# Ledger of designs, part 24: VH-VL binders against q9usg8r228to453

Target 1, 226 residues: q9usg8r228to453
Amino acid sequence: IPESAEWMNHLLEKVWPLINPEMFSSVADQIEDVMQASIPSFVENVRVASLDQGSHPVRVVSIRSLPSGEASESFSEKQASEAEHKDEPEQQRKQFYNFELCLAYHAKPVEDATSTSARASNLHLRIVFYPGIKGTVGFPLPIWVEIKGFVARIRFRCELMPEVPFLKNVTFSLMGLPELNVSAVPVAEGGVNIFGLPLISKFVNDAISAAANEYVSPKSMTIDLS
Below, E stands for the ipSAE of ESMFold2; O stands for the ipSAE of OpenDDE; V2 stands for 0.75 times the mean of E and O plus 0.25 times the DockQ between their complexes.

## First folded at step 6 (VH-VL; framework fv_cixutumumab)

Design t2 (at its last look DockQ between E and O 0.53; V2 from the best seeds 0.00; counts 0 for: pae E 7.6 > 2, grease 19.1 > 18.9)
Fold by OpenDDE, look of step 6:
Structure t2 (fold): chain C 226 residues (1-226), chain A 123 residues (1-123), chain B 108 residues (1-108)
Amino acid sequence: as target 1 above (226 residues)
Amino acid sequence: EVQLVQSGAEVKKPGSSVKVSCKASGGTFSSYWISWVRQAPGQGLEWMGGISPDSGTANYAQKFQGRVTITADKSTSTAYMELSSLRSEDTAVYYCAREGYDFWTGTDYMDVWGKGTTVTVSS
Amino acid sequence: SSELTQDPAVSVALGQTVRITCQGDSLSWYYASWYQQKPGQAPILVIYYKNNRPSGIPDRFSGSSSGNTASLTITGAQAEDEADYYCNSWDSSGNHVVFGGGTKLTVL
């Protein structure tokens, strides 16, 4: 297990900076949607300008295989499955690979917090607030949101198939809400006077948590890879 | 009814090894983990390790790492726990248990237990 | 690895309610399972997940969780409920299984 995690981390170190940030566009959109749904009355709109992973990768803290047997997911379902399929040949059963990942991220300390380039090495969000009363549009306020850290536990179920790519679909679920620490820094000096940084940080944190909640057990997401 | 049948009591000398077997009957074997848990006289339950018979992957408690070996034979639905370099402190009842998990809830449980195997280590 | 802690002993009067609590960092991530063990017998699963009971377990047994704690509650304790109770979960790494130290329940 330790060797596997180390191997994965080594791979991540190499691949992470090569990832196109556009791959996170869906996540960015989801965060934006949640933010827009929960904006304060004094904010007309909020936009996620970008989500960038930087060059500092997430770390696999742990990985473990889970029993890959039957598709049953609950105690009762498993018992029922055992009763129903006890005589069924293994070849006729769906094959699954189940595993759990624990991921952790810690931003690298930057010497100059005002340096955009230095901050860009870490996972970050760029968001834009549009202050104003409903129906009015104020001046845009760009905010840099730095992800200081997070910890997430994710379970995966892979449905296997004999044809390439040997994966029919993947289902994942979060084991509780991820621990998240974010900080907000105004890009423009004028923005600090309108919104308190702690408030913005909390708003973003809550939004990300709310978005993540859609995938928290017993909720899950299935991706069809066929 | 699913049952786990364990091998009989063992009396061993210090420094020797013991191998305990656990045979599953009446249900599926490959869909669960088999965990080994011991209990010294008057003490609590102590997890030693477990194995996924399906994948062959074994996991061990840090305390027993290097001294315990857990294996499984899918064809016979039997799991084995071998403990080497036995000491008097290893005198205990050793249980095998069927360990399941609920994917959607993130829950782990041991729903079927063997009756235990008494291992006595004495000079 | 994280540990689970339990009170070593608790007492309850016949017909009364008792709560046994398990505490540990891993319980923030995982649910606890509870096991009853009587002298000379193997443990028996009594509660898993939030409040799920296996078949054959009386409904007077219930489970709950809060923060980094899990609790087993016996509502209307019976004489036969006198036993040792163990909580169990994954450790914080998710790589190992851990048991609490056990709680001896005496029914008065």
Scores: ipSAE 0.027, ipTM 0.607, lowest interface PAE 4.7, mean pLDDT 86
Fold by ESMFold2, look of step 6:
Structure t2 (fold): chain C 226 residues (1-226), chain A 123 residues (1-123), chain B 108 residues (1-108)
Amino acid sequence: as target 1 above (226 residues)
Amino acid sequence: EVQLVQSGAEVKKPGSSVKVSCKASGGTFSSYWISWVRQAPGQGLEWMGGISPDSGTANYAQKFQGRVTITADKSTSTAYMELSSLRSEDTAVYYCAREGYDFWTGTDYMDVWGKGTTVTVSS
Amino acid sequence: SSELTQDPAVSVALGQTVRITCQGDSLSWYYASWYQQKPGQAPILVIYYKNNRPSGIPDRFSGSSSGNTASLTITGAQAEDEADYYCNSWDSSGNHVVFGGGTKLTVL
């Protein structure tokens, strides 16, 4: 059932800049691992130096509730479980809250293309490439990667509990691969040929998409908050 | 065994309203959505709207917004659909269905259907 | 009209394989479910998710999906499979449930 998300967007405007970027370190590590596995032989190494959400928040396009029944069971198990629990008060059964978020992100235009401060307000990664033969030290090539936009649909399953904080487990998965658009800009002048930037942008885009694919339904991740 | 029991057939005059009931028996009511789907003679299935009995929140198809009201009574495990300003083209079979969610497969599906309530709109 | 499109009719010879398709932009985000309806009866869930069958649905029913298309396949069609088949999913906005227009399957 669809719900309005405008109140949540107003909260996100306040909260987004306050989030500690260290909360994204595991995501940065996953992206780095994918890039390391797929670097070409003329690149010795690649690192994700930072992943920072900036101050320009994602937007919740929509939020909708999903049925909260006994969602962990198969169809046949649901019929058997319902018969078995028909005499039991609903409060004593496991409670889940299921919902879907559609998130959209769009980077704000930057007036000064060389201003790192202005670009930092958008969601971005700092990536360092080390060109050279594998096993040798290459010249560091810092690249600023801006997330121009994405659209993702995420389903959440929250297992509730009677104790504070009332949230035992959160499971999430993506409904299909996110639509993703990234753009690479060199941080230092004279370090890279500008016609190579579309190839770098594609490489990073593919790496982020491959990392995200590990969470596309039926794959999921569960976070224990108890 | 879970069953949805609908109220009996109705014959109505144009301009009146009809209220169809859907009672759940042999299973859980409040955790699932109840959707209403109609089918005119010789036509396909048409979703009208649905309700979450737990929250009391209803959602309606745009075509029926303003004419349909869907409610639920948790104490009696019964959902209701009321369609007002009836026209002859509202002659149809009206089904209720329980809608579940399987997080592991990421799907919504209507696993239990009522037998349908025939509503005939004529003079 | 429906945001999910199905062919209005298909035929299959007894014992042969038939594929019923459902197309829509929303299917790139949401999985379809499939319903069988025989004359004078309520619909019955046949396939949900890509290829999951509810208990009591014969193994000859299978499903698949690719891009914006979901398919229901009946292998070794039998006379009792003659029915209308509907796909169901969310619309492109994600706000409303939608059914396809239905496909009448005739078993020759």
Scores: ipSAE 0.033, ipTM 0.624, lowest interface PAE 7.6, mean pLDDT 80
ESMFold2 (binder alone), look of step 6: mean pLDDT 89; pTM 0.924

Design t3 (at its last look DockQ between E and O 0.63; V2 from the best seeds 0.00; counts 0 for: pae E 7.6 > 2)
Fold by ESMFold2, look of step 6:
Structure t3 (fold): chain C 226 residues (1-226), chain A 123 residues (1-123), chain B 108 residues (1-108)
Amino acid sequence: as target 1 above (226 residues)
Amino acid sequence: EVQLVQSGAEVKKPGSSVKVSCKASGGTFSSYWISWVRQAPGQGLEWMGGISPDSGTANYAQKFQGRVTITADKSTSTAYMELSSLRSEDTAVYYCAREGYDFWTGTDYMDVWGKGTTVTVSS
Amino acid sequence: SSELTQDPAVSVALGQTVRITCQGDSLSWYDASWYQQKPGQAPILVIYYKNNRPSGIPDRFSGSSSGNTASLTITGAQAEDEADYYCNSWDSEGNHVVFGGGTKLTVL
């Protein structure tokens, strides 16, 4: 069942710039690990120096309720569970609340594509490539990577409980790989090979997508709140 | 075994309204959704809307917004669909269906259907 | 017009294999379910989540999906498989339920 999302977007506008970027360090590490496993032969090493959310928030496109149910893995198991609880009062069964959240992000236009300070308002990563053949001396090549946009759909299952705070755990899963658009941007005037920017953009896009794939259905993650 | 029992056939005049009932028996009612689907003679299936009995929240197909009202009564395990301002093209079989969700497979589906209620709109 | 597109009719010889397809943009985000309807009867669910069968559905029924297309396959078609088949999913925005236009299967 669709719900209005406008109040959440108003809240995000105020909260988004206040989030400490260090809260994303584990995500940055995971992306770095994927990139290091996949570097091409002309690159010695790669590192994600930072991931920063900027000041332009994601937008909640939609929230909708999903049908509730007890924990079942199949249609047949669900029929068996119904028979098992036939004589039990409805209020004594486990209670779940399922919903879907659709998020969209679109980077704000920047007047000067080479200005690092102007682009810092958008969601971005700072990545350092070390060119060279494996085992040779490399020097750092810093790259600014802007997330131009993404669309992600996430489903949540909240297990409820009768005691405060009434929320026992939350399970989430991505509905398919997010649509993702990434652009490598010069960090400073000179020093970045503009010829390689589309290749770098694709490499980073693929790495972020591979990291996200660990949470795509039927994979999920449960966070225990009790 | 879960069953959905619908009210009997109706004959209506243009401009009137009809209210069809759908009673669930032999299973869980409140945690599922109930959807309403109609089928005109010789035509395909058309979703009209549905309801979550737990929240009382209804969702309507765009075509029917303003004409259809879907309600549920948890105490009697019964859902209702009322269609107003009837026209001859509203002549159809009206089905109710239980809509489930399997979180592990991420699938929604209509696993139990009523036998249908024939509504005829004739002058 | 329907957001989910199906061919209106398809034929299969007794004992042979047939594929019924369903196309729509929403299928890149949401899985399709498949329903069989015989004349004068309510629809029944035959396939959900790509290739899962409810209890009582023969294993000759299978499903698959790729991109924006879902398919229902019947191997070794029998006379009782003659029916209308509908695919079902959410619309592209995830707001409303939608059915395909249906495919009439004739078993020769």
Scores: ipSAE 0.017, ipTM 0.610, lowest interface PAE 7.6, mean pLDDT 80
Fold by OpenDDE, look of step 6:
Structure t3 (fold): chain C 226 residues (1-226), chain A 123 residues (1-123), chain B 108 residues (1-108)
Amino acid sequence: as target 1 above (226 residues)
Amino acid sequence: EVQLVQSGAEVKKPGSSVKVSCKASGGTFSSYWISWVRQAPGQGLEWMGGISPDSGTANYAQKFQGRVTITADKSTSTAYMELSSLRSEDTAVYYCAREGYDFWTGTDYMDVWGKGTTVTVSS
Amino acid sequence: SSELTQDPAVSVALGQTVRITCQGDSLSWYDASWYQQKPGQAPILVIYYKNNRPSGIPDRFSGSSSGNTASLTITGAQAEDEADYYCNSWDSEGNHVVFGGGTKLTVL
């Protein structure tokens, strides 16, 4: 529904820069955990210093309502449920609202790549590598990771209830792994010699993808809002 | 058994409109989308649009935008497809289909089809 | 502007295996459903989501997906399998339903 998407995008443009980056702390932690689990042998540790959304918003490419229907989701379950609840009054059935979002992000071109303020307008991740052999700690190497772009498709299932806030829980699932493009920029010149930027970019990309994989269909996450 | 019963064959003049009905029986109507698919003689399947009877939301293929109207009546479990400004190229069999989805797999399917309604547009 | 592409025709010998492939960008995000259509009849759903079969569909029908492709495989083709086969999915934006151009399967 183009109109709905446009409305949402206008809202996002206004709200996006107002969002507290701390809201992404959980995501940052998950990425960090994956990174820590997959660090090379010559790296002692890796930390996500921050995840900041900047001021340039994600965009809703499309929003689509899906049949709210019954609680059953799978083909077989839906058929079974349909047969079982054929004569059940509608008022006794759980109510759901299902929809799909397609989200896209494209970083705003930065004229001066050395400008921290300009870079900060885009979605970015600050990562710190600690080089060293296992058991040793080297000097920290801060890396700026710019999210150049991503595309994600997400399905949502909202369980409705008659009481405020009218949402009992929300379940979401990714329709495949998001397309992701990241670029690593060294904050300090000395760190670039230890890690190639393409290698770091790949490492971060793989880590984010791995983290996202936990929510890819048929996997899902449910948030209780009650 | 769930069935979709469509209205009978239509013969129309160019420039006129046709409205085809699709009545669901033997199952739930509101839990699915109803899609309309046409097939010209010797051609493939072409999706025209669909409606969620539950929400009343309709979605149309770009090709038919502005010329097709899909509606649904939940009380009678009937969906309708109206095509206006008919042309000879609109001669086809028009199918309604129950369209479901699997939330967990991201898969859509049309598991029940009507028998089709033949619409002939001729001068 | 066909979002899904199929070979227009394929042949298979009786009792042999044939694979019909559907290709499209949207298949990177969505799985395809497959439909069988015989002359003068409405389409019938035969496969949905990779390798799921509706009730009543023979087990010789199977599905698979890889990258931006989906495939319908008939293992041990029977004479009654001669039909047109259509793949179906969403478009790349997830806004519209799209069908492949169809594949005419001839059983020799």
Scores: ipSAE 0.313, ipTM 0.751, lowest interface PAE 2.0, mean pLDDT 88
ESMFold2 (binder alone), look of step 6: mean pLDDT 88; pTM 0.917

## First folded at step 8 (VH-VL; framework fv_cixutumumab)

Design v1 (at its last look DockQ between E and O 0.64; V2 from the best seeds 0.00; counts 0 for: pae E 12.1 > 2)
Fold by OpenDDE, look of step 8:
Structure v1 (fold): chain C 226 residues (1-226), chain A 123 residues (1-123), chain B 108 residues (1-108)
Amino acid sequence: as target 1 above (226 residues)
Amino acid sequence: EVQLVQSGAEVKKPGSSVKVSCKASGGTFSSYWIHWVRQAPGQGLEWMGEISPDSGTANYAQKFQGRVTITADKSTSTAYMELSSLRSEDTAVYYCAREGYDFWTGTDYMDVWGKGTTVTVSS
Amino acid sequence: SSELTQDPAVSVALGQTVRITCQGDSLSWYDASWYQQKPGQAPILVIYYKNNRPSGIPDRFSGSSSGNTASLTITGAQAEDEADYYCNSWDSEGNHVVFGGGTKLTVL
């Protein structure tokens, strides 16, 4: 691992458990929306109760700085820009810092699978299924979804500004769908009899993938930090 | 039109060093990574390393680690590749190339190439 | 580091279609770019990303990818297309650039 990635990973180990899970609320909402849109007929409703990162951090596998913003344009745009802005000082142009991260996550093996606290050390999703035919009242079935692993490649574009905090906005885009491995575990006894765990796992996996697809290139998300 | 102009042919003795230059004209220099690629006679393209002129960060192929140094001078829009401890096997045409990329598609490519610099290592 | 493999040589009849394939584990993560090189000349970018052509590259050149492979296709090969073709991408970690071994295309 490059020195820069190693440094970053050390930082992540310290910061990761300190992150407020509410930071992932938007992601949780998107997953919920997708699940609700694709809910099986035998399920009345599905909700995401929480998305929590746990204490076991993701790892930066690689980091690469990319050329500045003007260099990140499409081939045709780049050619046009080079022709038009050949003599313009760089200081007058918008400044960007672009970089790419490859992230990998592997859940830490849990010694006691029945321990909620032990499971909570890993990235996890808590969902609640309401079984029954649409329009009928069902009892809630809490499901613990363990993220066993994922690999993602993400590009970032930071728009720089001269004023504090020196970042105007950050745009990120996924370079393809992340590889994802999830496992569903019922929290309550007897839930397995109503829903097959593999089916639930697949359902959740598909939902997360579909949600992630909204950020896959050429789609992107911009966060205003100003 | 963006061009990469490389220094002239070099004839070197084994054990010596060679420094090839690559000057960019017609466009922004500092914003693009510059790559060095060589090609031995009758062989394929071999990546040697890259540099970000803006940051000064250079990366090297493992094969050349410790023997190659890539530098850049933003003021002159020139990238350099120095290869030390030359061997006969280092006889090749050395190319510099500019890396472009499309942020939105994740595409990377080398869109502009120098014409190459022939380096001959002989006793 | 990841390797990219190409057939060393292929032939195509004039006006026919030929496909040059590049294979490597890194291609599952990164797109390939393709370069044409004629004797005594520097390489020229002909295809990048999925099926994108730089300006000046004929439309008979096209690109595709599947799994851990990338392919360059020439539909209606011309005599001037006789050249060496190299695929290029990043290694699996995205830290180093890798080239395929090159494919010599002969137009018959």
Scores: ipSAE 0.088, ipTM 0.673, lowest interface PAE 2.8, mean pLDDT 87
Fold by ESMFold2, look of step 8:
Structure v1 (fold): chain C 226 residues (1-226), chain A 123 residues (1-123), chain B 108 residues (1-108)
Amino acid sequence: as target 1 above (226 residues)
Amino acid sequence: EVQLVQSGAEVKKPGSSVKVSCKASGGTFSSYWIHWVRQAPGQGLEWMGEISPDSGTANYAQKFQGRVTITADKSTSTAYMELSSLRSEDTAVYYCAREGYDFWTGTDYMDVWGKGTTVTVSS
Amino acid sequence: SSELTQDPAVSVALGQTVRITCQGDSLSWYDASWYQQKPGQAPILVIYYKNNRPSGIPDRFSGSSSGNTASLTITGAQAEDEADYYCNSWDSEGNHVVFGGGTKLTVL
């Protein structure tokens, strides 16, 4: 199997705009949970109203196949595991296909930088801050957050099975905290902006990074497809 | 315990080829990548390439593209490295090594090494 | 390799602490593995993933990393530690294995 990224990028160009944004709702919820756990004292609440992939796809920079052996084993555990299986045929063991992707994303320049509809073509979040003392009703302050870019290195471990669809479990992990660049723009036009946009951008960047950190090696996420 | 047993020393003439074997014993073979690393007299370690015995996928260092062929035979738990168009500068010790790994930390390491096969190229 | 840079030689007095360094862009993504090679012998793994030692490697060997630099530290160097030391990682694209040029450690 070729380890070329070009065919994947062709596929992504066609399918990216067709993905239902609802598929990202669990990611949006996790970012919201992190934000709510870390909101400043002058903010009563924060919500992530939506996460939308837009029409400009991520790009696969590289694909690398990885050894099919067991993951997360220490040196001594590998020695013991091999002794346990020394007389077994290897075809009786679990079968894995492991690979690493490096993904890059860059928001495309928008001809009218103030247009929200043009910015919707890029990966973005809509968040709502509620300034105020925690436990009181805060005034909603909607913020448009554009992901200007990110670079992430992700490892996948795919457990195979003999039955259709031949894929039982997929485990993934981030190889280090992704590089991330975020830009915030308030959508409200008739009000006074009392938050600095660089401060909001940093808060959102930190929250996304903290959410991503739950998947940074040695932590992982397994999706059961069986 | 896992052991890699390599074939014996070879003396070859320039322009010929050599095929070095690396047999794994006492452990699993197919699940681990096998690397080939050479060392010329007085020089450092030089990675030549690798193979996954399970998939048959081989990757080669750019320097050796077109001259090296790495294969594996799962039925005998043996990997092979064949180097063609030999030159005097190919005189070296050729090691095989099994890749151990901590998949989630991104560290690949060679935890079991063969003792090396000396290949001498002389006329 | 051109991807991983090591000083070619380092000296340490018996019982002193020495640090062998390895620099390369790929080390921002991966920790290095470290190999010891004595004359006429195959290399052996001494450190992998930050500071893990295989069974049989003395406690005086430790590893660390920061930014684009990985380090092998030997505390209380002994005469038997005199050897060549190689760092190893992936290239910056993550496609090929690379070794540093090696560091000859001399114990005085």
Scores: ipSAE 0.000, ipTM 0.495, lowest interface PAE 12.1, mean pLDDT 77
ESMFold2 (binder alone), look of step 8: mean pLDDT 88; pTM 0.915

